VH-VL binders against Ras guanine nucleotide exchange factor D (gefD). Designs and how they scored, part 12

Target 1, 231 residues: Ras guanine nucleotide exchange factor D (gefD), of Dictyostelium discoideum (Social amoeba) (q8is19r433to663)
Amino acid sequence: GSNIIAQQITIIDNEMLMAIPPSQFLHKSFSKESKSPQFHDMVSKFNEWARWTSSEILSKEKLVERVVTLSFFIDLAKSCVELGNYNAANAIVGGLNHSSISRLKLTWERLSTKVTQDYDRLLSLFDLSMNYKNYRDEIKSTKAKIIPYLGLFPKDLIAIEEGNDNFTNNNLINTEKFRLLYQTIKKIQSYQQPLFTFKTSEPIKQYLKNISNGLSEEKDFHSISHKLEPR

## First folded at step 4 (VH-VL)

Design k11 (framework fv_ontamalimab)
Fold by ESMFold2-Fast, scan of step 4:
Structure k11 (fold): chain C 231 residues (1-231), chain A 119 residues (1-119), chain B 112 residues (1-112)
Amino acid sequence: as target 1 above (231 residues)
Amino acid sequence: QVQLVQSGAEVKKPGASVKVSCKASGYTFTRYAINWVRQAPGQGLEWMGWISAYKGNTNYAQKVQGRVTMTADTSTSTAYMDLRSLRSDDTAVYYCARDSWGRYGMDVWGQGTTVTVSS
Amino acid sequence: DIVMTQTPLSLSVTPGQPASISCKSSQSLFHSDGKTYLYWYLQKPGQPPQLLIYEASNRFSGVPDRFSGSGSGTDFTLKISRVEAEDVGIYYCMQSIDLPWTFGQGTKVEIK
């Protein structure tokens, strides 16, 4: 089931998060793959989670199987949130919210009410309005170990770096800018902690690590979608 | 502290309408759904309907479909239930209850609003 | 609609003795996410219902450890290991796997 898979995804995401040296968040190193290989490995894996979600749903020619698969990924994203893995949950929601998937009206209409409610709550959680207010509020209220949405770190660091001068109008060092950068990096480091509760399932973990084998390319998603449900 | 506070008791004549409010505090209102559940005197709990505070989509129990409207005002973190064409069998305590995103079900309940329908 | 049936409907317990309440659903409450969408609530006189047990067997925050839930599929049990005076009230099981959400008829627990 989805809970065991969510656990393995969370083990993988946490191992990748812990492998990122803090230096990869300094001086905009994250903007270049050559300067931030571990950061970009985790970004690549995030994109693989999203593509895996879309590709699996689009691989199901039969409506009944497509409904089952769509339901599975909604359950999986929900399980990831419950385990504190906001990164993978957001990636899966991204895959579900892809236009090639959202257009499959026959598939969405056959979802149970429960699954539809779960998806609505996931969309609310990851709503980007007001700079991810819903997500940020939820993160502030939790005391448990989490894996945060990776994509917000570069956004926050760039906003601090570009929104504040290195020097004041008097050519003095802007200590407030560097305080904000330091606090943000310390916050990132606070999330880089080992998991103590999940048991590894090696076969599932290996499958998930090598998931990119056999996935459809994003450029083909709309073509496949229209063949499944023409309109 | 997370809480739901409901409006006060109402006494109505048959055929009238009643609008009950449910004000939320202590949490992000749009992250949860609000359920309405009623309890007639000496009877069990009966689900009336559900509203998403995020999208505003609703689902109503068949017994009240056509007579009920549920709304949510995100600016005031307040949910409303408007029940029309009141009958004597609508006499009940009406509760609002937060749905904790499917994990805990309805985990936080309002104190209840007594609605009495009599001539 | 999913029908929830509780037995017994009324139970008189001597303080310190155990109590057991059964709940049966007309359909399985096990969902594809691996969870069972069964809940137990207590309504004390003059108060709104309060959550005791979620997902069939998990005790909600602040609920005493004398309360336990068990069961799977369509058959569920709420147990109170030693009933105390503050446990008096009406107990309801509820399902949230499909709309409409439905409750059992309620079990009234009284002290002898």
Scores: ipSAE 0.457, ipTM 0.770, lowest interface PAE 3.1, mean pLDDT 89

Design k12 (framework fv_ontamalimab)
Fold by ESMFold2-Fast, scan of step 4:
Structure k12 (fold): chain C 231 residues (1-231), chain A 120 residues (1-120), chain B 112 residues (1-112)
Amino acid sequence: as target 1 above (231 residues)
Amino acid sequence: QVQLVQSGAEVKKPGASVKVSCKASGYTFTRYGINWVRQAPGQGLEWMGWISAYKGNTNYAQKVQGRVTMTADTSTSTAYMDLRSLRSDDTAVYYCARDLWSKGYYMDVWGQGTTVTVSS
Amino acid sequence: DIVMTQTPLSLSVTPGQPASISCKSSQSLFHSDGKTYLYWYLQKPGQPPQLLIYEASNRFSGVPDRFSGSGSGTDFTLKISRVEAEDVGIYYCMQSIDLPYTFGQGTKVEIK
C-alpha cells in the first residue's frame, strides 16, 4: 500500500536532508553542484520522485491500469503530506501535473470522485500563487516534524541576497540582511532532525533508492502520452 | 478561533428559493472542502453536497441535483448554498462543515446551523 | 450509495455502566491508502454534530478516553466504557470513502 511506500520515501528524504551541511546554503553555494553535493543529491532525488510518477503512469498501455496507477500516485502524495513529507508530496504532484499526464483525459475522467477531490486539495496545497501562500500557511500551523519543500530555501535566500545590499548608504555592513540570511539557515537546520517512528523495509527502501534505473526520460514523455491517448 | 458562522433562519413558501451563507475564519479557506448537511425535524443527518473552496468543483446529492448550487467566495472566505423550488420536505436545519482531507476527510468544524422552514 | 446501518436505534443506560453501538456498511470502508474511512459523531440537542472518533479507532482531540472505536471492513463498534450524563444525545456513524458521504440513521442514548 501507499502508506508503507510513503514511509520509506520519508526515511530516504530525511536521511538526505540531515546530510546537508549548513555551509551549502551560504554564499549561494547551492547554485553550484561542486560546492553543494548533498544539497544537489536531494534536488536530484526530488526530480527522480517526479519523473518516477510520470514514467510509471505513462508505462501503462491499458486504460484500466493507467487509472489504477494514477490513483495510486495521488494516494501516495496524500500519504506523504500526512507523514509531514511536503518535499516528496510536491515532487509527486509535479509529476502528476506534468503536461504529458494532465492531457490524458480518458484516464482522468475514470478517477473516482474522492480521488479527484484528493488531487484538487493537493494542487491547492502546492499552488505557487502568492509565493506558495497555502503551503507556507500549512507548515506554520504544524507542530509535527516535517520535511519541507527544499526548493523554497534557495528561492528565499536569493530573494534576501538580491533584495538587500551588503552595505548601507553609509558604507556600513548591512546587519539586517545578514540577520535574515542567518534566520533562514537556522530555520532549515530546525528541520534536520531524525525521524524515529518509521520502520525500515530494506527491500522497498533499496527499490526507491534505485528507481532511476528503467525510468523513461522526460524528453520522451510527450511522444508516449500521444501514443496512449492521441487526441 | 477556527469557526464557521452561518446566516440566520429563513421562512419560505413552496416554490421559493433560499441562499444560506457560511463564513469561515481562523484557517486557510482554500485548503478545505465545505460540506452541506441537513436535518429534517426529528430525523437523521443527510448529506447535500460538497464544494472545493480552491477550484469551485462541486458534487451534489441525487435528491437535490438540479435544484441546488454551491459556491465559494475566496475574497470573503464565505461558502453559499442556493436551494431552489422549495418543497415542504426541504424543511430542515442546514449545516456547513469543513472536511480535513489530510487526516482522512473528517468533518471537524461545523457551523451552528440555519433553520429553513417551508410552509404552505 | 453506501448504506450505513446502526443498531440499536435507542438505548437506556444506568449511569456508570457501559454502552455499545454497532455500525454496518454495505461496502468495505478500507481504502488503498491504508485507512478506514469510518467516523463517529455525537449530536446533543440544539447543537451541530461533534466528532468523536476518526478512521474507525482514533479519538479526536479533547474526546474522553472512555470513548473507543473498533472494527474493520464493514463492521464497526463504538463503546463508552462508563456512560455519564454529558454523553446523552444521538450518535451517528459516517463514511467518507466515496461520495455521497452517508450517515447511519442514529442511535439515541439516554440515562435510565
Scores: ipSAE 0.443, ipTM 0.763, lowest interface PAE 3.1, mean pLDDT 88

Design k13 (framework fv_ontamalimab)
Fold by ESMFold2-Fast, scan of step 4:
Structure k13 (fold): chain C 231 residues (1-231), chain A 120 residues (1-120), chain B 112 residues (1-112)
Amino acid sequence: as target 1 above (231 residues)
Amino acid sequence: QVQLVQSGAEVKKPGASVKVSCKASGYTFTRYGINWVRQAPGQGLEWMGWISPYKGNTNYAQKVQGRVTMTADTSTSTAYMDLRSLRSDDTAVYYCARDYWSGYYGMDVWGQGTTVTVSS
Amino acid sequence: DIVMTQTPLSLSVTPGQPASISCKSSQSLFHSDGKTYLYWYLQKPGQPPQLLIYEASNRFSGVPDRFSGSGSGTDFTLKISRVEAEDVGIYYCMQSIDLPWTFGQGTKVEIK
């Protein structure tokens, strides 16, 4: 079921998060793949989770199967949040919210009320309004091990780096800027902890690690979507 | 501290309307649904409806459909239930209760209840 | 609507003795996400309901370990291993797999 798959996704995401050296968050190294290969591996995997979500739904020619698959990915995203994996949950929500998927009105209208309400909660959680306020509030309220949405760290680090001068008006080092950068990096490091409660299912883990094999390309999503539901 | 605080008791005549408030504190209001559950004197619990404060989406029990409106004001973290064309069988204690993930953890935090008496 | 049926409707229990309440649903409460959407609530006199058990068998935070839930599909049981005075009240099962959320008719637990 979705919980076992969410556990394997979380193992993969955590292994990737653990592998990122702190130096890849320094001096905007994350902006260049050559200087931040582990960071970009995790970004690539995030994009694969999203593409996998859209591709699997679009692969279902029969309405009933498409509804089941859509419901599954909503349940999967919810399970990821419950396990503290905000990164994969946001990726899956991104795939669900892709215009090629959101336009499938016949599919969405046949979801159970419960699943529709769960999707509403996921959209609320990952709403980008007020700089991801709902998401940021939620992660601040939890002390459990989490995997945060990776994409906010580069944005926050760039904002600190560009929004603060390296030197004060007295031509002294701006210690406040470097304190903010240090605190942000230390916060990232606080998330790089091992998982003690998750059991590996090697077959599922290997499938998920190699998931890009056989996925439709994003450029084809709208074409497929319109063939499934022409209006 | 997470809590829901409801407005005070109401006495209404048949045909009148009542609007009960439920003020949330201690959590992110838009992340939880608000359910309204009523209990007639000496009777069991009856679900009336649900609202998502995030988008204002609602779902109402068939028995009150057409007479009930649920709203939420995110600026004050307050949910409201407006019940119109009151009948004697609407006499009940009305509770608001939050839920997470469409009831996954159940309704874990409840208001203290608002007694609504409908009498001639 | 999903119908929730509780038995018995009332229990008089000697302090320290066990109590058991059954709840049956008119359809399966097992969802495709692998979870069972069955809950147990206690309503003490003059108070709102309080959550005891979620997902059929998980104790909510702060709930004493004398309370346990079990069951799957359509048949569920709440057990109190040793009933204490503070356990007096009306117990309700609830389902949230589909709207409307529905409750059992309640089981009144009193001390002899």
Scores: ipSAE 0.582, ipTM 0.817, lowest interface PAE 2.2, mean pLDDT 89

Design k14 (framework fv_ontamalimab)
Fold by ESMFold2-Fast, scan of step 4:
Structure k14 (fold): chain C 231 residues (1-231), chain A 119 residues (1-119), chain B 112 residues (1-112)
Amino acid sequence: as target 1 above (231 residues)
Amino acid sequence: QVQLVQSGAEVKKPGASVKVSCKASGYTFTRYGINWVRQAPGQGLEWMGWISAYKGNTNYAQKVQGRVTMTADTSTSTAYMDLRSLRSDDTAVYYCARDTWYDYGMDVWGQGTTVTVSS
Amino acid sequence: DIVMTQTPLSLSVTPGQPASISCKSSQSLFHSDGKTYLYWYLQKPGQPPQLLIYKASNRFSGVPDRFSGSGSGTDFTLKISRVEAEDVGIYYCMQSIDLPWTFGQGTKVEIK
């Protein structure tokens, strides 16, 4: 079932989020892996969620099994959002929206309408238009504990850093720049809270922690996709 | 705050077409789908179809397939249902209703549009 | 198509007394995502339907606690612990696990 797996993903993501020291968001430390190891661990895991999604679907030679697997990952992404895990949900949607997957027309045409509607809503939520407006509006309207999409933090911090000087024309500290940086970091810290309601399934958690061991390389995705559905 | 407002009542001759509008406000239109449900006088609820406000994908009930077209205009946050080749048994109140991906089902409904088909 | 069957078709209740409505589906409404795609709606006279219960047992926002939903698989029940005057109307169950979305035929609840 997708709900128990979404819970384990959320436990893993939250543990990783909690482990990131605030210093790794300062002075563009996140741009260099050696200066932000915990941040990059979570980035690596995000990429593994996406690659896992694509790889699992592409591993299914039979159309029926491919449809079932595609449906499963759409349900999984939806379950992640319902648990407040926007990070993993976006990673899974990224894997589903990969060109090697999106081109599998026979597979997509066999999805139930409900699952197709769910996927449509996920694409809308994570639409990058207007600086992720749909996603940003969604998280502003919720009062529940969430794991936000990790990738927006570096983008916001870089935009603040590059768009504002450290000093004003009068050689005074630019308090507005520092206020925006501190507010952004404080907001990140507000998300670093423990989970109290989810029960750990150790076998599932360990499988999910080590998923990279069985994944196809992204460079091979398009080749595999064309063998499964040449047109 | 969140509401769907439909166009006014219509009286049509058999064979004509009717286009009902459903204007959304108080939420991000493209994040939800719109269902169309009708109710004949003294009868129960009948699902007609669904449209994505994001991609424009549609699904129609078999009974109206080929006679119905659903569209959504994101610039005006308005959904439309166009029903052609009207018959007297199309006389009904037509509702639009938002569905949510939190599995609430249809949580917000329009006030309804009465469509009367008479000679 | 999934057929939804409600019983009773109508019931008269004295104010303050309980009411119970049954809904049966021709196929299981339990999805592999762990959720049950059954909903209860109330249509008050002259008004559009309003959502009462989602996913079999969850009360929608603003719905009084006298309403409760229960059931799994193919058998579902809506209970009103004490019927009030404003609860008069037609109650519908609906499934959204498979297209087309289908409704029960409705149960009319009126005050005796």
Scores: ipSAE 0.187, ipTM 0.687, lowest interface PAE 5.6, mean pLDDT 87

Design k15 (framework fv_ontamalimab)
Fold by ESMFold2-Fast, scan of step 4:
Structure k15 (fold): chain C 231 residues (1-231), chain A 119 residues (1-119), chain B 112 residues (1-112)
Amino acid sequence: as target 1 above (231 residues)
Amino acid sequence: QVQLVQSGAEVKKPGASVKVSCKASGYTFTRYGINWVRQAPGQGLEWMGWISAYKGNTNYAQKVQGRVTMTADTSTSTAYMDLRSLRSDDTAVYYCARDRYWGYYMDVWGQGTTVTVSS
Amino acid sequence: DIVMTQTPLSLSVTPGQPASISCKSSQSLFHSDGKTYLYWYLQKPGQPPQLLIYEASNRFSGVPDRFSGSGSGTDFTLKISRVEAEDVGIYYCMQSIDFPWTFGQGTKVEIK
């Protein structure tokens, strides 16, 4: 079921997070793949989780199978949140919220009321309004180990770097800028810790690591969506 | 401290409507749903419905569907239950309760609002 | 609607003795996400209900360890290892696997 798959996703995400050297967050190295290969591996995997979600749902020609698959991915995102994996949960929600999926009215209306409300909760959690206030409040209130939504760290680091000069008006080192950068990097490092609670399922893990081999390309999503439910 | 505070007791005539409020504090209001549960004198608990404080999506028990409207005001962190066409068998203590994610189990309850329907 | 049936409906317990309450659902409460959507509440005299057990067997924060929940599928049990005066009240099981949420009839626990 969805909990075992969420555990394997979390193992993969945690291994990738731990593999990112702190240097890849310095001097905007994350903006260039050649200077931040491990960071971009994790970004690529985030995008693969989202594309996998959309592609799997769109692969189901029969309405009943499409409803079951939609329900599964909502449960999977929910399980990821419960395990503290906000990164994969947000990726899956992104795939569910893709316009090619959200337009499938016949599929959504056959979803159980409970699962529909679970999805509402996930949308609330990852709502981007007020600089991701709901998400930021949620992670501040938890004391458990988490995998944060990694995409916010480049945004925060760019804001600090671009919004503050390296030197003051008197050509002195701006210690406040470097303090903020250091605090952010230290926060990222605090999340780079081993997981000890899950057992690896090698078959599932390998499937998930190589998931892109069977997926439709995003450019084809709308065409497929309109063939499934033309409106 | 997480708390739900409800409006005071109401006495209504048959055919009237009642609007009960439930003010939330100590948590992010939009992250939780609000359930409404009633209890007639000496009787058990009866679920009336649920509202999302985020989108305002609702689900009502069939017995009250068509007579009940649940709303949430995010600017005041207050949920409301409006019950119309009151009958004597609507006499009950009405509770609001915050639900936890996923399981929709209710971990924090209001103190209750007594609604009496009499002529 | 999913029907929740509790037995017994009332229970008189000598202080310090154990108590056991059964709850049966008309449909399985086990979901494909691996969870069992069964909950236990206590309503003390003059108070709103309070959560004791969530997802069949997990004690809610602050609930004494003398309370335990067990069961799966359609058959569930709440046990109190040593009933104390503060445990007097009406106990309800509840399901939230499907709308509408439904409660059992309640079990009144009182001291002899």
Scores: ipSAE 0.545, ipTM 0.782, lowest interface PAE 2.5, mean pLDDT 88

Design k16 (from o09k with heavy chain T28K E100Q G104Y; framework fv_ontamalimab)
Fold by ESMFold2-Fast, scan of step 4:
Structure k16 (fold): chain C 231 residues (1-231), chain A 118 residues (1-118), chain B 112 residues (1-112)
Amino acid sequence: as target 1 above (231 residues)
Amino acid sequence: QVQLVQSGAEVKKPGASVKVSCKASGYKFTRYGINWVRQAPGQGLEWMGWISAYKGNTNYAQKVQGRVTMTADTSTSTAYMDLRSLRSDDTAVYYCARDQWLYYMDVWGQGTTVTVSS
Amino acid sequence: DIVMTQTPLSLSVTPGQPASISCKSSQSLFHSDGKTYLYWYLQKPGQPPQLLIYEASNRFSGVPDRFSGSGSGTDFTLKISRVEAEDVGIYYCMQSIDLPWTFGQGTKVEIK
């Protein structure tokens, strides 16, 4: 079920996180794929998790199967959060919150109340307001090993870099700016720890690593959505 | 310490309304939901409904649907249950209880006795 | 609504002896997320309920190790390996897989 799949996703995400050299977060290297290939591999995988979520739901022509699949991905995102994988959980929520999915009113109205409540909690956790305040508060209170939402690191580094001058008014190096950059990178490194508790399922892991091979393109999502549930 | 403290006992006539409060302390109010559970004299536990302290979304038991309103004030970390058109079978001890991500109630208020009599 | 049925409705136990309470649900409490949404509560006289067991078999923080929960699907058991005087009260099973959340009728545990 969803817990075994969440474990395999977490193994994959952690392997990718561990593979990113700290230098790929230095000097805005993350802004160019050529300078940050491992970082962008993980970004690509995040986007694949989201697209996989939307594509699977849209692949179900029968309403009953679509409801089951929607419920499965909500459970999967919840399982990812419970395992400390905020990265994949946010990606899946992104796929669920895609306009091609959110418009499927017949599908959403048939979800159990529990699953609807689970989705509301996931939306609140990953709410964009106040610079992801709910998410940031959640991870600060957690003492267990986690995989954080990767996308916030570039945002934080860019905000520090662009919000602070390299030199003070006295033409001296701005040590506070460089201290903030260093602290952010050190925080990223603190998350790059091995997993010891999850067992690998090679068939599931292999499927998840190659998941993009069968996915619908995002440009087709709205067309498919309207065929499934027309106006 | 994590606590839920409820308002005091109420005696109401049939057709009146009652509003019970539940003040939370010792935890981040918006990270937990609040459930309302009642217990009639000598009877078991009956779930009345749930509210998200974050969004204010509610789910009510069908038996009280249309007569109950649950609210949460994040500025005071206080949840409220307003029950209207009271009947004698609404006589009960009303508990608030926080739930967490896994939908179990781990911290309960002390209870508020509501007596409905003519 | 999911119906929760407890047996027995009352138990009179000699101190130090074991006690067992059964809970049956009208539909499976196992969810596709791999969790079982079954919980055990104890209500001591004059007090609100307190959580003993969550997700069928996990002991809540501070709960003595003489309490254990087991079961899957629709059939669940709460066991007390050696009943103590402080264990007197009414025990309830609860499901939260579907709304409304529902409780069993309660099992009253008394000391002989």
Scores: ipSAE 0.025, ipTM 0.591, lowest interface PAE 8.0, mean pLDDT 87

Design k17 (from o09k with heavy chain E100H L102E, light chain K35R; framework fv_ontamalimab)
Fold by ESMFold2-Fast, scan of step 4:
Structure k17 (fold): chain C 231 residues (1-231), chain A 118 residues (1-118), chain B 112 residues (1-112)
Amino acid sequence: as target 1 above (231 residues)
Amino acid sequence: QVQLVQSGAEVKKPGASVKVSCKASGYTFTRYGINWVRQAPGQGLEWMGWISAYKGNTNYAQKVQGRVTMTADTSTSTAYMDLRSLRSDDTAVYYCARDHWEYGMDVWGQGTTVTVSS
Amino acid sequence: DIVMTQTPLSLSVTPGQPASISCKSSQSLFHSDGRTYLYWYLQKPGQPPQLLIYEASNRFSGVPDRFSGSGSGTDFTLKISRVEAEDVGIYYCMQSIDLPWTFGQGTKVEIK
């Protein structure tokens, strides 16, 4: 079930997170793939998790199978959160919240109440309002090992860089700006810890590493969605 | 401390409506749904419905469908259950309970007694 | 609707002796997410229900070690190893796998 798959996703995400040198977050290196290949590998994988979610649901022509698949991905996102993998959970929620999926009203109305409640909680967790306040509050309260949502780090680093001058009014280096930047980098490093409790399932891991081979392109999602549920 | 505090007892005549409140404290209100469960005198527990404190979407039990409305006010962290066209068999203690995805209904209000009599 | 059936409906227990309550569901409570959506609640006289066991076998925070839950699929058991005076009340099993949420009819536990 979904918990075994969530464990394999978390192994993959953690291996990718561990592989990112902290230097890839310095001097806006993350803005160019040539200067931040490991960071961009993880960003690419995040986008693949989202696209995989949408593509799998859209691949189900039969309503019953589409409901089962939608339910599965909601359960998978929930399992990822429970394992501390906020990165993959947010990617899956992004795929579920894609307009091509959210419009499938016949599919959504057939979800069990439990699954609908779980999805509502996931949407609340990853609500972007107030600079991801709900998510940020959640991760502050946990003492467990987590994989944080990767996309907030570049945004925070850019905000610090653009919101603060390199030099003070008397033309001295702004140590507070660089303190903030390096505190953020050190926070990222604190998440780069090995996993001790999960066993690798090589067949599942291999499938998940190569999911992009069978996925529909995002540009086609709208047309597929309307063929499944024309309204 | 995580708490749900409900409004006080109500005595109503048949055909009237009742609105029970459930005020949440000690947690982020919008992160959890609220279930409503009732218990008739000397009887078991009966689920009435659920509301999202985030979006406000609801699901109601068939027995009260068309007579119940559940709402949530995020500014006051308060959930409400409005039950209309009251009948004697609506006499019960009404509970609100927080919906935790792992624990189920883990925190319950103290209950609101609603008595329907002429 | 999923029907939850509890046995027995009533237990008179001498303090310190064990008690066992059975709960059977009309459908499997095992979900594709790997979890079992079965819960046990205790309602003490004059109080709201309180959670004892979540997901069939996990003891909720603050619940004494004398309480344990077991079972899978459609057949579940709540055990109290040594019943104490404060354990008096009505015990309910509940499922939340499918709409509507349904409770067992309750098992009344009384002392002597």
Scores: ipSAE 0.289, ipTM 0.696, lowest interface PAE 4.2, mean pLDDT 88

